Miniprotein binders against GCN5-related N-acetyltransferase 10, chloroplastic (GNAT10). Designs and how they scored, part 13

Target 1, 215 residues: GCN5-related N-acetyltransferase 10, chloroplastic (GNAT10), of Arabidopsis thaliana (Mouse-ear cress) (q9c7g6)
Amino acid sequence: CASTESLTSLTQNNAAEIELKYLVSQHGWDVRRLNRDDEDEIRRVSLVQAEAFHIPLALFDDFFFMFFQAEVLSALLYKLKNSPPDRYACLVAEQTSETETLSSSSVVGVVDVTAQTESSVLRYFPGVEEYLYVSGLAVSKSQRRKKMASTLLKACDVLCYLWGFKLLALRAYEDDAAARNLYSNAGYSVVETDPLWTSTWIGRKRRVLMSKRFS
Key: E = the ipSAE of ESMFold2; O = the ipSAE of OpenDDE; V2 = 0.75 times the mean of E and O plus 0.25 times the DockQ between their complexes.

## First folded at step 10 (miniprotein)

Design n9 (from n2 with R13E E17R; at its last look DockQ between E and O 0.72; V2 from the best seeds 0.67)
Fold by ESMFold2, look of step 10:
Structure n9 (fold): chain B 215 residues (1-215), chain A 86 residues (1-86)
Amino acid sequence: as target 1 above (215 residues)
Amino acid sequence: DPEARELAWEALELLSRGEFEEALEKLDEAIKINPENAKAYLRKGLVLALMGRHDEAVRAFERAVEVAPTDPLAKLALEIAKELKE
């Protein structure tokens, strides 16, 4: 509960450009929307996303990693081009230092937020017509920080409020205790676990659906 | 064509989120609709390679080369996948 950090956050809200740029500034991390006109930033984000799948580069060829990153980039570009601005956002985290504030290397964490209407989620929430789906939470291995991830999740809360949604949802692998603990600390609760037949029968890892409800 | 394009997008989105098994299912359905789509075979091979299913990745890349024999990406992917299989 640092009062200095609280005052810094209030100061960040006093400038039109600063307040319009950053959704959350906490714990030394600034979170904002990806600049869709910055090609270098988009490329950096796709690298952060691709590295997050915990497939060590030493275990497969650099060619297939580059191929995979190119496909991740294609998906990101498609979403940026084809999504209304209040139904999709890629959020990026950067350190609050003034050093390298315009560098493409400043982005070290990302998360996607997408408006969805999937019945696989809505069946658990009578009266809810749409929700925001949080996916692809990724922090650079060289910059992996618990506080960065929690700040990204807080920015998802802010976006949920700004876009007028009442429900945030995500899925985490059942055996990823660190991720589940992170989401629980951020206020998410387990709603359901994937049926055993979908995960154990065909070798799929089981996932848990987690949600956070507002007002 | 619209159905095949939608399946290709669904597969790409699943792949980009690391949901590889479901991506494979969508890619197989897209291939059923258009068996000459080299990109779908390439993506299938990529996903299989990332999952460590190297024998299957080689077969998917071989099919990519069959449908697009002059595609240098398909040829290169096949050669590299054969090396990882060992």
Scores: ipSAE 0.600, ipTM 0.884, lowest interface PAE 0.9, mean pLDDT 80
Fold by OpenDDE base, look of step 10:
Structure n9 (fold): chain B 215 residues (1-215), chain A 86 residues (1-86)
Amino acid sequence: as target 1 above (215 residues)
Amino acid sequence: DPEARELAWEALELLSRGEFEEALEKLDEAIKINPENAKAYLRKGLVLALMGRHDEAVRAFERAVEVAPTDPLAKLALEIAKELKE
């Protein structure tokens, strides 16, 4: 009888060991967990995420961008501090360095993975109690490569397996054919399109719920 | 209020994901619970500004200034939001 303490220590040690290891190395991109103790990396992630949002150019004010970035940072810090390590991860992509040179790890892509129990999603998946929600997929403007986004999504698959989840879900804008194709190529299928009544707000973009189930 | 804190967190999470419309719903719920929540009005104003809803952003920041008249961020946000409306 392995003691319950041994299983908890193994899960904690596995969680800590997973934080420093690349979940995926593919297409010249390495994907790992965000280092919770690296404030500069956390700030860089918040910037990459903030910049990925298509703020209309005409509305791009430096103040509102900085304010938005600060809120993104606050959200990230809160998630990192208050979420269990097996229920939330921020994943970061960096370029695989061929050379041993301590090139400062330049985070160039980000994705969030959060354990969720939303009935609006679970209603489509009888016998699934919880799922991993993929959100905040961001790619640095300097490094906008489809391969990096695909590698980030692949790391979500690895994390789903490591945490024992059977379902990944995400929402994509209906009009974002590029995102929808990316997710489709990553093995996601359309589950539902947001009902038309949810578009009661002028300019509210419809989203499509997409999922990837593992057997 | 624990509920208002949860809603404020949910709104922040949604905001951080670019889910602005849903963030607004949570912020409106939070404001309904606590009408004196300056931070909720500030975030509401921000979300509305990011959505291009400048008139509504101005109104949200006006409310933030009313609730927190000493907050320099609320004042500055209101000033800039007015400039973006013109």
Scores: ipSAE 0.709, ipTM 0.910, lowest interface PAE 0.7, mean pLDDT 85
ESMFold2 (binder alone), look of step 10: mean pLDDT 78; pTM 0.729

## First folded at step 11 (miniprotein)

Design n11 (from n5 with K39R L76Y; at its last look DockQ between E and O 0.43; V2 from the best seeds 0.56)
Fold by ESMFold2, look of step 11:
Structure n11 (fold): chain B 215 residues (1-215), chain A 86 residues (1-86)
Amino acid sequence: as target 1 above (215 residues)
Amino acid sequence: DPEARELAWEALRLLSEGEFEEALEKLDEAIKINPENARAYLRKGLVLMMMGRHDEAVRAFERAVEVAPTDPLAKYALEIAKELKE
């Protein structure tokens, strides 16, 4: 069918172009890969990542924040330099530009996606040799934070398709109901974990493994 | 030690991705292999501070100072962590 071939060709071209530009555009958010040649963007992303996990502390909190941000930047630079393009991506979210104005965007949301083979996940999925791990989801607090986070998660689905993976995995704190609801609405399901590791450390926050399978 | 170096990199990756509990596990493994690595104790203390586990962080920074008593970063991190705990 000529129509089918035309749509297939356009779809293939759009998918390749999206891999180099925007993966998902929805809810006023554009999600793309971090531009590894843009030093200013790399530094901005490391700041967004560091701020997402920062807990306000007393007078000398700035020291530990700067220490943490330096470690985050080091890790980001290492991953960008040493990871194949189909096994790691740092996804960034920015506001969709308006038609009548010059586009000025800033990164306000980030998530890492990494191909992994860790037994802590694979032991629950016989026949799966590797998966994509979603980590470091960091979004600003705003009325639109849920829409930004859902758009970032949709981009993870697109990478899963483009890179040929069948399994996405992540971990969420048990007591973070908003995050767990967000992931459940994105199609992730809780995977029961071995209770022995949970009983090894008391008083630490618990995390649950969640996964999304494709077929 | 190559094994300790790989564990340290894995810990750095994990902490940068917000996987603090697993990062601590890798740091503890790295410390077991090389207990003289002050940087591993510093990173452990840092991760514990980010998790709000201040008493444990102070103990990790104390170990960092013990293994590297002239390291200004270790001494300053311990001083700050003690003040924040108070």
Scores: ipSAE 0.586, ipTM 0.881, lowest interface PAE 1.0, mean pLDDT 79
Fold by OpenDDE base, look of step 11:
Structure n11 (fold): chain B 215 residues (1-215), chain A 86 residues (1-86)
Amino acid sequence: as target 1 above (215 residues)
Amino acid sequence: DPEARELAWEALRLLSEGEFEEALEKLDEAIKINPENARAYLRKGLVLMMMGRHDEAVRAFERAVEVAPTDPLAKYALEIAKELKE
């Protein structure tokens, strides 16, 4: 009689091994799921996301940045704790180490993937009930290599396949030609641009809904 | 309140995704349920600052200070938001 404890430990170990498994290894970047049990990695991810966020220049005050980072961390912890493992993932990019030396894998890129059912998106895709939303694409300031962001987006394709989704969607700022070109090169197409009347807020940048459909 | 807590967490998710308007809606719902939630007012102030709505952010931080007069974060956020409004 193999004890029920050995099956639960094997399932937990398999879940942990799946979380640490690289989804993509390309261009000298390895992409995996964030380790939920690594508090230091979670803090590093929140910092990378906060630093890459478009913060108004007036809020580059150290206080508001720290406050914002703390809220990003809180949101990340909440998503990791309360989301089903097949409905949310935080993906991290690290440099492929040639040496097995436990050099502290420095998370240098991040992306969030969330299962969504928003009618504002689904109205453009008859017969699609749900999609994966790509958000929080962040690259460390030290590592502004387009290849890392492309590798992160490729890992989103892998998750889309593994979870049985047929549609990826994201929003890009209309004025961010670099981001739009990155997504276009990753196989995303423009679906909609936010209506001008929704820009009633001073300083609100228009976003463009982009999508990638799999057959 | 569990519902107000869930709304406040959802607002944080939305904030982290850059969905500021929807984050504000969730925060306003959370505040309606629990008007003594200092953290909801702090988050509302932060979102409003991110949107460049400094006058409204000041009012949100003022309310956070009223609810939590001993919270140093609320006081400091209000001070900086007032300085950035001028």
Scores: ipSAE 0.616, ipTM 0.861, lowest interface PAE 1.0, mean pLDDT 84
ESMFold2 (binder alone), look of step 11: mean pLDDT 78; pTM 0.729

Design n12 (from n11 with L27F; at its last look DockQ between E and O 0.44; V2 from the best seeds 0.61)
Fold by ESMFold2, look of step 11:
Structure n12 (fold): chain B 215 residues (1-215), chain A 86 residues (1-86)
Amino acid sequence: as target 1 above (215 residues)
Amino acid sequence: DPEARELAWEALRLLSEGEFEEALEKFDEAIKINPENARAYLRKGLVLMMMGRHDEAVRAFERAVEVAPTDPLAKYALEIAKELKE
């Protein structure tokens, strides 16, 4: 009979080096970490991100999309090369296979999770020195896109636990009710901040800070 | 210099996540510290183009070409941006 202490010791020694295959499998979606050794997957992820965030132009859009995707890929490569494995993860979502085939569905959803110490967040959480920041949630259009996004967010919870953090944070645009409802349903709450000085910025869309705490 | 590098990385991350207004702020901060960063001007121009701020994008691409005159991406982007401006 192996002791709990021995098992805990083994898992602690390997936590920073072990990448779980599927962190969460729910609602027909499987979420795992991006395979950083798979150049084709990295390019596919950059396409998902670029499709989600580019703003199409009436003319020359093909050029500017290619340009944008190249810079998205540069950002992804930089984060993968320069981040410790327990301080950054690119999480990818794919459809759960319903058959026993060797082929799999392509990546269709992405979210980044990054350990941060920004004072713009920490000033609202006395005693917290670090948190995990959730950003870049990009999901393809599908009939099940809300369930894909919720599964990605659940995987962020799993990483928060595995990495030993007690606080998740993200920002959502104030006027994006669908996103704010998605995050609220995932357990995030709006962090009350003084809107006066931010409300005077001309033409700027305002973002609200949301957080989720773990006991 | 390390501060400019960190700001430019943050700007690139923000750009990749579609946070264009905040990315522009960080590019401007990085450029103020290191005005010879051709890539920062080029990326700023890209963001400005996607936001429909074509006059500002032309100016950013012009700076990218001035700093890196042999960069074919900067030259082509400038040419296109000037055409769209008019």
Scores: ipSAE 0.719, ipTM 0.909, lowest interface PAE 0.9, mean pLDDT 82
Fold by OpenDDE base, look of step 11:
Structure n12 (fold): chain B 215 residues (1-215), chain A 86 residues (1-86)
Amino acid sequence: as target 1 above (215 residues)
Amino acid sequence: DPEARELAWEALRLLSEGEFEEALEKFDEAIKINPENARAYLRKGLVLMMMGRHDEAVRAFERAVEVAPTDPLAKYALEIAKELKE
């Protein structure tokens, strides 16, 4: 009689191994889910995300940056702990190593994927009840390599399929032509541009809602 | 408080998207739930600094120091925010 405990441990180990499996391997980049049990990886992800945020010039104080990074880390930890595994993922990109050497897999790119039900998005998609929202696309400043962001977006497509979603959505800044072109090349189309009246605050940039629908 | 943590998480998502006002609203909601949470005032102060609203940021950090007078982060945040206001 193989004990029920052995089957539960094997299913948990298999679930953990599946969670760390590469979703995409393309263009010299491997994309997987963030390891929830790797505190150093989680810290690295929070740094990459914090550095990629459009922090206004006034916050170039090292203290406020460090404080912001700590808050990003706290939020990431909260998500990882409290979100269902099929409703949230943090995806990390690393360079495909040909050598089995345990070279510290340096997380160099990040993207968040979250299941959402926002009516402001869903109003454009009759018969869709929920969608995957793509956010926090970040690339390490040291690793501005071509196609990593495209590979991260491709991994979002894979998750969309695996979780049974039919719609991906994201928001891009209207003035960020590079981001908009990246998303367009990834198969996203413009749905809506934020109304001009929402830009009443000094420095609020207009965003464009973009989506990718699967049949 | 789980609700305050969810609000804080949503606020940080909004910050990552440049939605500073909506993030501020979420932190204000979190403060209403727990007005003795120094961290909520620190977060509010951080968002206000990001918006260039230094006077309001100073007030938020002052409240953080009042709630947590032994927190070195609250004291230092208030000091830096005062220096950047001058």
Scores: ipSAE 0.612, ipTM 0.868, lowest interface PAE 1.0, mean pLDDT 84
ESMFold2 (binder alone), look of step 11: mean pLDDT 79; pTM 0.732

Design n13 (from n11 with V47I; at its last look DockQ between E and O 0.74; V2 from the best seeds 0.70)
Fold by ESMFold2, look of step 11:
Structure n13 (fold): chain B 215 residues (1-215), chain A 86 residues (1-86)
Amino acid sequence: as target 1 above (215 residues)
Amino acid sequence: DPEARELAWEALRLLSEGEFEEALEKLDEAIKINPENARAYLRKGLILMMMGRHDEAVRAFERAVEVAPTDPLAKYALEIAKELKE
């Protein structure tokens, strides 16, 4: 969506300025890049990411959740330190502040966008050498969670354009109709794959590859 | 070993994004290259716990303790996992 002044300004500016401006502002949600200099924000983001990966209540244990959250934080720090700024972004969503009343904003949604060259995707797109992979979409409980998620996905579109990629890809569990509807409404389509390539392992839920092309 | 190191970081990324089966595949590849990497077994056990595969998790934590018998995290993770067996 190019109708917001924030998006228009970002389109006219170089990629370095993306970290200083909202990529998308709509439906009461502002999406921007994670502020890598804000340690408190990094920790808050890692908690949002960890909380989104629900485990069965009967298996929940505070030690293993803390262990998992520590690993999630380590992964986030590694990606921020070792990734070129135009090949990885952690996008964060926060509620739009009212202009007449200033309020603190808080991060309540996250998605990762990473440049990849995996053959498991590229096999289906002749002539494409790299793509942006969308992963880790996590939204906290909030009114309008579906609108927050869709706004995050539109910000992925903006990065795809700004970084010069032609293809966005993601994977969704086959039995998660809500997620697949969300992605379909965002313009993603299921990529029909060879059954031998997309093999099913014993005890493993099947995931489908979805993609969105820009040409 | 740079190959094992890259596999381990790829597994960590996959783990952090909730792509647990793919993370396990990368960890198994890393373990094949370097079977003395206690952190890889710890991460494998953690992922298996998150998936509810307790018996396999205990075995992974046992291997972590065998590889690093003085690692307090490995010992504690094994102890807790055994207590959650049923």
Scores: ipSAE 0.631, ipTM 0.893, lowest interface PAE 0.9, mean pLDDT 80
Fold by OpenDDE base, look of step 11:
Structure n13 (fold): chain B 215 residues (1-215), chain A 86 residues (1-86)
Amino acid sequence: as target 1 above (215 residues)
Amino acid sequence: DPEARELAWEALRLLSEGEFEEALEKLDEAIKINPENARAYLRKGLILMMMGRHDEAVRAFERAVEVAPTDPLAKYALEIAKELKE
């Protein structure tokens, strides 16, 4: 009689092993779920995400950057703690190490995937009840390789399949041609552009809703 | 207030996704429910700074200091926001 404790430990270990398993390994990048128990990795992710936001140079202050990073970290911790594991994931990209050497796998790319039911998106997709929203795509300033972002987006496709979703959606800034081209190359198409009247506020950039549907 | 807390978490999520305008809307809703929430004003000020809306950010931090006059973060945020406005 294997004790109930042994089965629970095996299921927890299997769940933890599944969480750390690479979803995608391509182009010299490995993408996995963020380790929820690694505080240093969580802090690194929050830094990479905070650095990816375009702060106008004239408004860049170290204090406000640190404050923003702390809020990004707080949000990440909240999402990790309070979201079901099949409805939210933070994905991290690391360089495929050829050598088994314990070189601290430095997180160099991040993306968030969240299950959503927003009517503003779903109105374009009759018969879809929910979708995966892709957000927070961030690449470390040291690693501006387009292949990493593409690999992160490919891992979102894998999660979409694994969780049984039929639709991925994201929002890109209209003026960010590089991001729009990245998403287009990943199989996303434009669904809607934010109405012009939404840009009447100083600093509001128009966004473009983009989606990828699976048959 | 549970509703104000939920709105504050949603605003924090949106902030972390770069959806600053929608985050501000959620914060404004949270502030309407609980006008004594210093943290909501701090987040509002931060988002407004990120948007380049310095005058509005200063007003948000002023409200944070009024609500939490002993919070060193609120005071420092207001000081820096005033310096960056000049």
Scores: ipSAE 0.729, ipTM 0.915, lowest interface PAE 0.7, mean pLDDT 85
ESMFold2 (binder alone), look of step 11: mean pLDDT 79; pTM 0.729

Design n14 (from n11 with A8L; at its last look DockQ between E and O 0.48; V2 from the best seeds 0.00; counts 0 for: pae O 1.8 > 1.5)
Fold by OpenDDE base, look of step 11:
Structure n14 (fold): chain B 215 residues (1-215), chain A 86 residues (1-86)
Amino acid sequence: as target 1 above (215 residues)
Amino acid sequence: DPEARELLWEALRLLSEGEFEEALEKLDEAIKINPENARAYLRKGLVLMMMGRHDEAVRAFERAVEVAPTDPLAKYALEIAKELKE
């Protein structure tokens, strides 16, 4: 358990020191904010996110994938540049290295956290004005290790506390039992399932709104 | 146009979150402001392809090629979208 004192010290330190500090270290994974000044890390994050995104198999042409990755990178750069530091974070998971050796800390997991005020979510939570939305949970194909995603979600809890939010929300695909179980184990509960009429688009999978409330 | 640029970036954010319909709305708003923006049509085509709306994706990529006839990405995207429509 990081002591309450260690969390309070994080709120007082300069924004730059907060970004490089580990929010969570558990199960051999360290989770921190993405370094916005590291272009190679940002490119690696965009690759991990693009590879984890559900693209139709027919679009897995190398050129289409490169295009999609470039769009993901552009979106990430935009969010990093234009979002307040207490309203958006990209979180990265790396393996805890015991050895000081400059083993290239390979980003192997990613999650986005964004402050939102969407009425479609807030209608279920009277007296909540804003929430943290968890999106873009991605794990490198080379590193399908158990608990990295759970550690990333735990870092979202830490940010929720540090930024003074009382609610985390996310959307999971209804048919993705593995994701739904992961979120349930992380303390999320189902709030709503997307209405059937929204599935009028061919290929649109229904999503389930899930939330975690803090007292 | 600063407003069109903001809409295009918001559409990318929404796309990265799997919010395809909202991404399309932002792209359509951006296109309404600037109908000569090839990037807006490329993104619209990409979103439509991800939604399985191949016929509409072809039309979006056709507009991207019209606006940017020298862009190899627009031409290639149109070719692939036509192949997947058949």
Scores: ipSAE 0.396, ipTM 0.749, lowest interface PAE 1.8, mean pLDDT 82
Fold by ESMFold2, look of step 11:
Structure n14 (fold): chain B 215 residues (1-215), chain A 86 residues (1-86)
Amino acid sequence: as target 1 above (215 residues)
Amino acid sequence: DPEARELLWEALRLLSEGEFEEALEKLDEAIKINPENARAYLRKGLVLMMMGRHDEAVRAFERAVEVAPTDPLAKYALEIAKELKE
């Protein structure tokens, strides 16, 4: 038998760990942090991430998709277990519903937010010692993908404010006009970096650094 | 070796975020430090498959089988990659 104090302490910790807080609710999308105690949700998130980066023609080969998803799941688990709660978050999007529960079937969009101190970014922002890096923006195919993605990006803004950061940063492929327009509409601006003629550009996709600053 | 372990973690993170070119760079650096790490070759092959660079992926999976001949994942990945290449 367990003591009353032991059971009470465990119950309080579990309740606080699984308490859901929607950071943004807009356009029919609710965005919150991934529930790290829900293994089905974690697997669903890894599926959404894996589907976003898997080449469509390769989809007929289930083996490599499953292999990739297993690696994506491993990365997600590693981040969840090894990152302080104010230095990493996986944000998840689900459809707005009063009857919706914390079901793995409801998550249809994700984005990672990670506190970083990389000099490749900070060299362009004197006086900034840390920034939040936005990566892995992935949305399941739906009729409202642009609105879902914009809502996820607004949740990154909220988290930036809550954690006390002044700079958000991300990278977008130079030739992906849709992604760059999405980020520009969300308030990100291209950071002018080294001239084009000093970079490796033959046979390799280039990414541009984009940033959003808060005061 | 902590340096090789950190490179493998960075590569895993990068591949999970769809940053395949950067992931390959980290994996190649990790392989230079430890050429007998089957996991590095497996991840390299996987990333090359995601990029559609099938001939290079087959070579990476062949190296994975050479350094870990009893690894069923390495053997199966190689088998499937060869079928997709031809």
Scores: ipSAE 0.649, ipTM 0.903, lowest interface PAE 1.0, mean pLDDT 80
ESMFold2 (binder alone), look of step 11: mean pLDDT 81; pTM 0.768

Design n15 (from n11 with V58I V65I; at its last look DockQ between E and O 0.49; V2 from the best seeds 0.55)
Fold by ESMFold2, look of step 11:
Structure n15 (fold): chain B 215 residues (1-215), chain A 86 residues (1-86)
Amino acid sequence: as target 1 above (215 residues)
Amino acid sequence: DPEARELAWEALRLLSEGEFEEALEKLDEAIKINPENARAYLRKGLVLMMMGRHDEAIRAFERAIEVAPTDPLAKYALEIAKELKE
């Protein structure tokens, strides 16, 4: 006969062996991890990541955008090659009716989730040694893309749970009401920061740290 | 210098995440440790262009050229940045 602990272990191992392809499926959006073995998808994702800054920094010249995209691709490749699978993920969103993950041209949204230990965040959370940082999410006024972003944020929650972290953090520009409302509705709260260490007084836009804690 | 290389990687990560203000801080720290790192000046110029700070970007590209006079990328970036300013 088997012990209770042994049966629990087998159940947990079976669930881990049957990897959930989509972390979250809601509102017509499926969110999964980037296929790290698909070079064409990696390049397409780096373009989506670079385009995430389209509205605030509008494409002002093809050279500088290509330069920026090349740096984004370099960072993505580095993270994919050098990060353990439970410390970095690039999440991609595609429409529910398109469930294939190979060579999908319907990847519309992405978000990066990275385990970090930056003191600029940790100083506000005594006792926390690591957190997951959410970055690269494009937030649009369109309701369809707001639902996509919300689904991506839910997938970040799932990763936080699966990887055993207790804190999610991100930054949003103070004057971006659409983004701040989306994050607030997803359970993020504004964290008071010390503006004396930021560049706000030198004419740079002020950003607000937001966090979501888990029990 | 290992410390400067780590700062340069942190800057690359930050710029790829759209954290331009923090990327500039890391690049400035890396430059202070190793003022001969042409790539750091080039990346600083790129980040400043993304933020619309064209005059500062031009100065960063000029510094990249001073450090590595044969780098065609830095010279090309400077030419385009000057044209966009005008």
Scores: ipSAE 0.615, ipTM 0.883, lowest interface PAE 0.9, mean pLDDT 79
Fold by OpenDDE base, look of step 11:
Structure n15 (fold): chain B 215 residues (1-215), chain A 86 residues (1-86)
Amino acid sequence: as target 1 above (215 residues)
Amino acid sequence: DPEARELAWEALRLLSEGEFEEALEKLDEAIKINPENARAYLRKGLVLMMMGRHDEAIRAFERAIEVAPTDPLAKYALEIAKELKE
């Protein structure tokens, strides 16, 4: 009689091993789920996301940046703890190491994937009940390689397939031609541009809703 | 309050995604449920600063100090928000 405890430990270990499995290995980048039990990796992810966020220049003082990073970290920890594992993932990109050397896998790219049911998106897609929302695409300032961002987006396609979703959606800034081209090259198409009247905020950039549908 | 806490966490998610207006709505709802939530006022101030709404951010940080007068983060955030208005 194999004890019920041994089966639960094997299922937890298998779940943990599945979570750390590479979803994509392309162009010298490996993409996997964030290790929820690695506090240092979670802190590194929050830093990469905070550094990539468009903060107004006036708020680039060390204090507001640290405050913002702490809030990004808190949000990440909350999502990791409270979201079902098939409804949220933080994906991390690392360089494919050819050598088994214990070189600390430096997270250099990040993306968030969240299952959503927003009517503002779903209205454009009759017969779709849920979609995966892609957000928080961040690349370390030291590693501005377009191939890494493309590999992260490819990993979102893999998750979309694995979780049984038919639609990916994201929002890009209208003035960010580089991001829009990246998403277009990844197979995303423009669905809607945010109405001008929603830009009541001084400095609010218009966003463009983009989507990728699978048959 | 568990509901106010959940709303305040959802606001952080939205903030991390750049959804500042929706983050403010969640924070305002959280504050309505629990007006003694210093962290919700701090987050509201941060979101308002990110939006360039410095006067409203100052009021949010002032309220955070009223609720949590020993929080050094609220005091420092208020000082910087005042400096950026001048």
Scores: ipSAE 0.522, ipTM 0.814, lowest interface PAE 1.3, mean pLDDT 83
ESMFold2 (binder alone), look of step 11: mean pLDDT 78; pTM 0.727

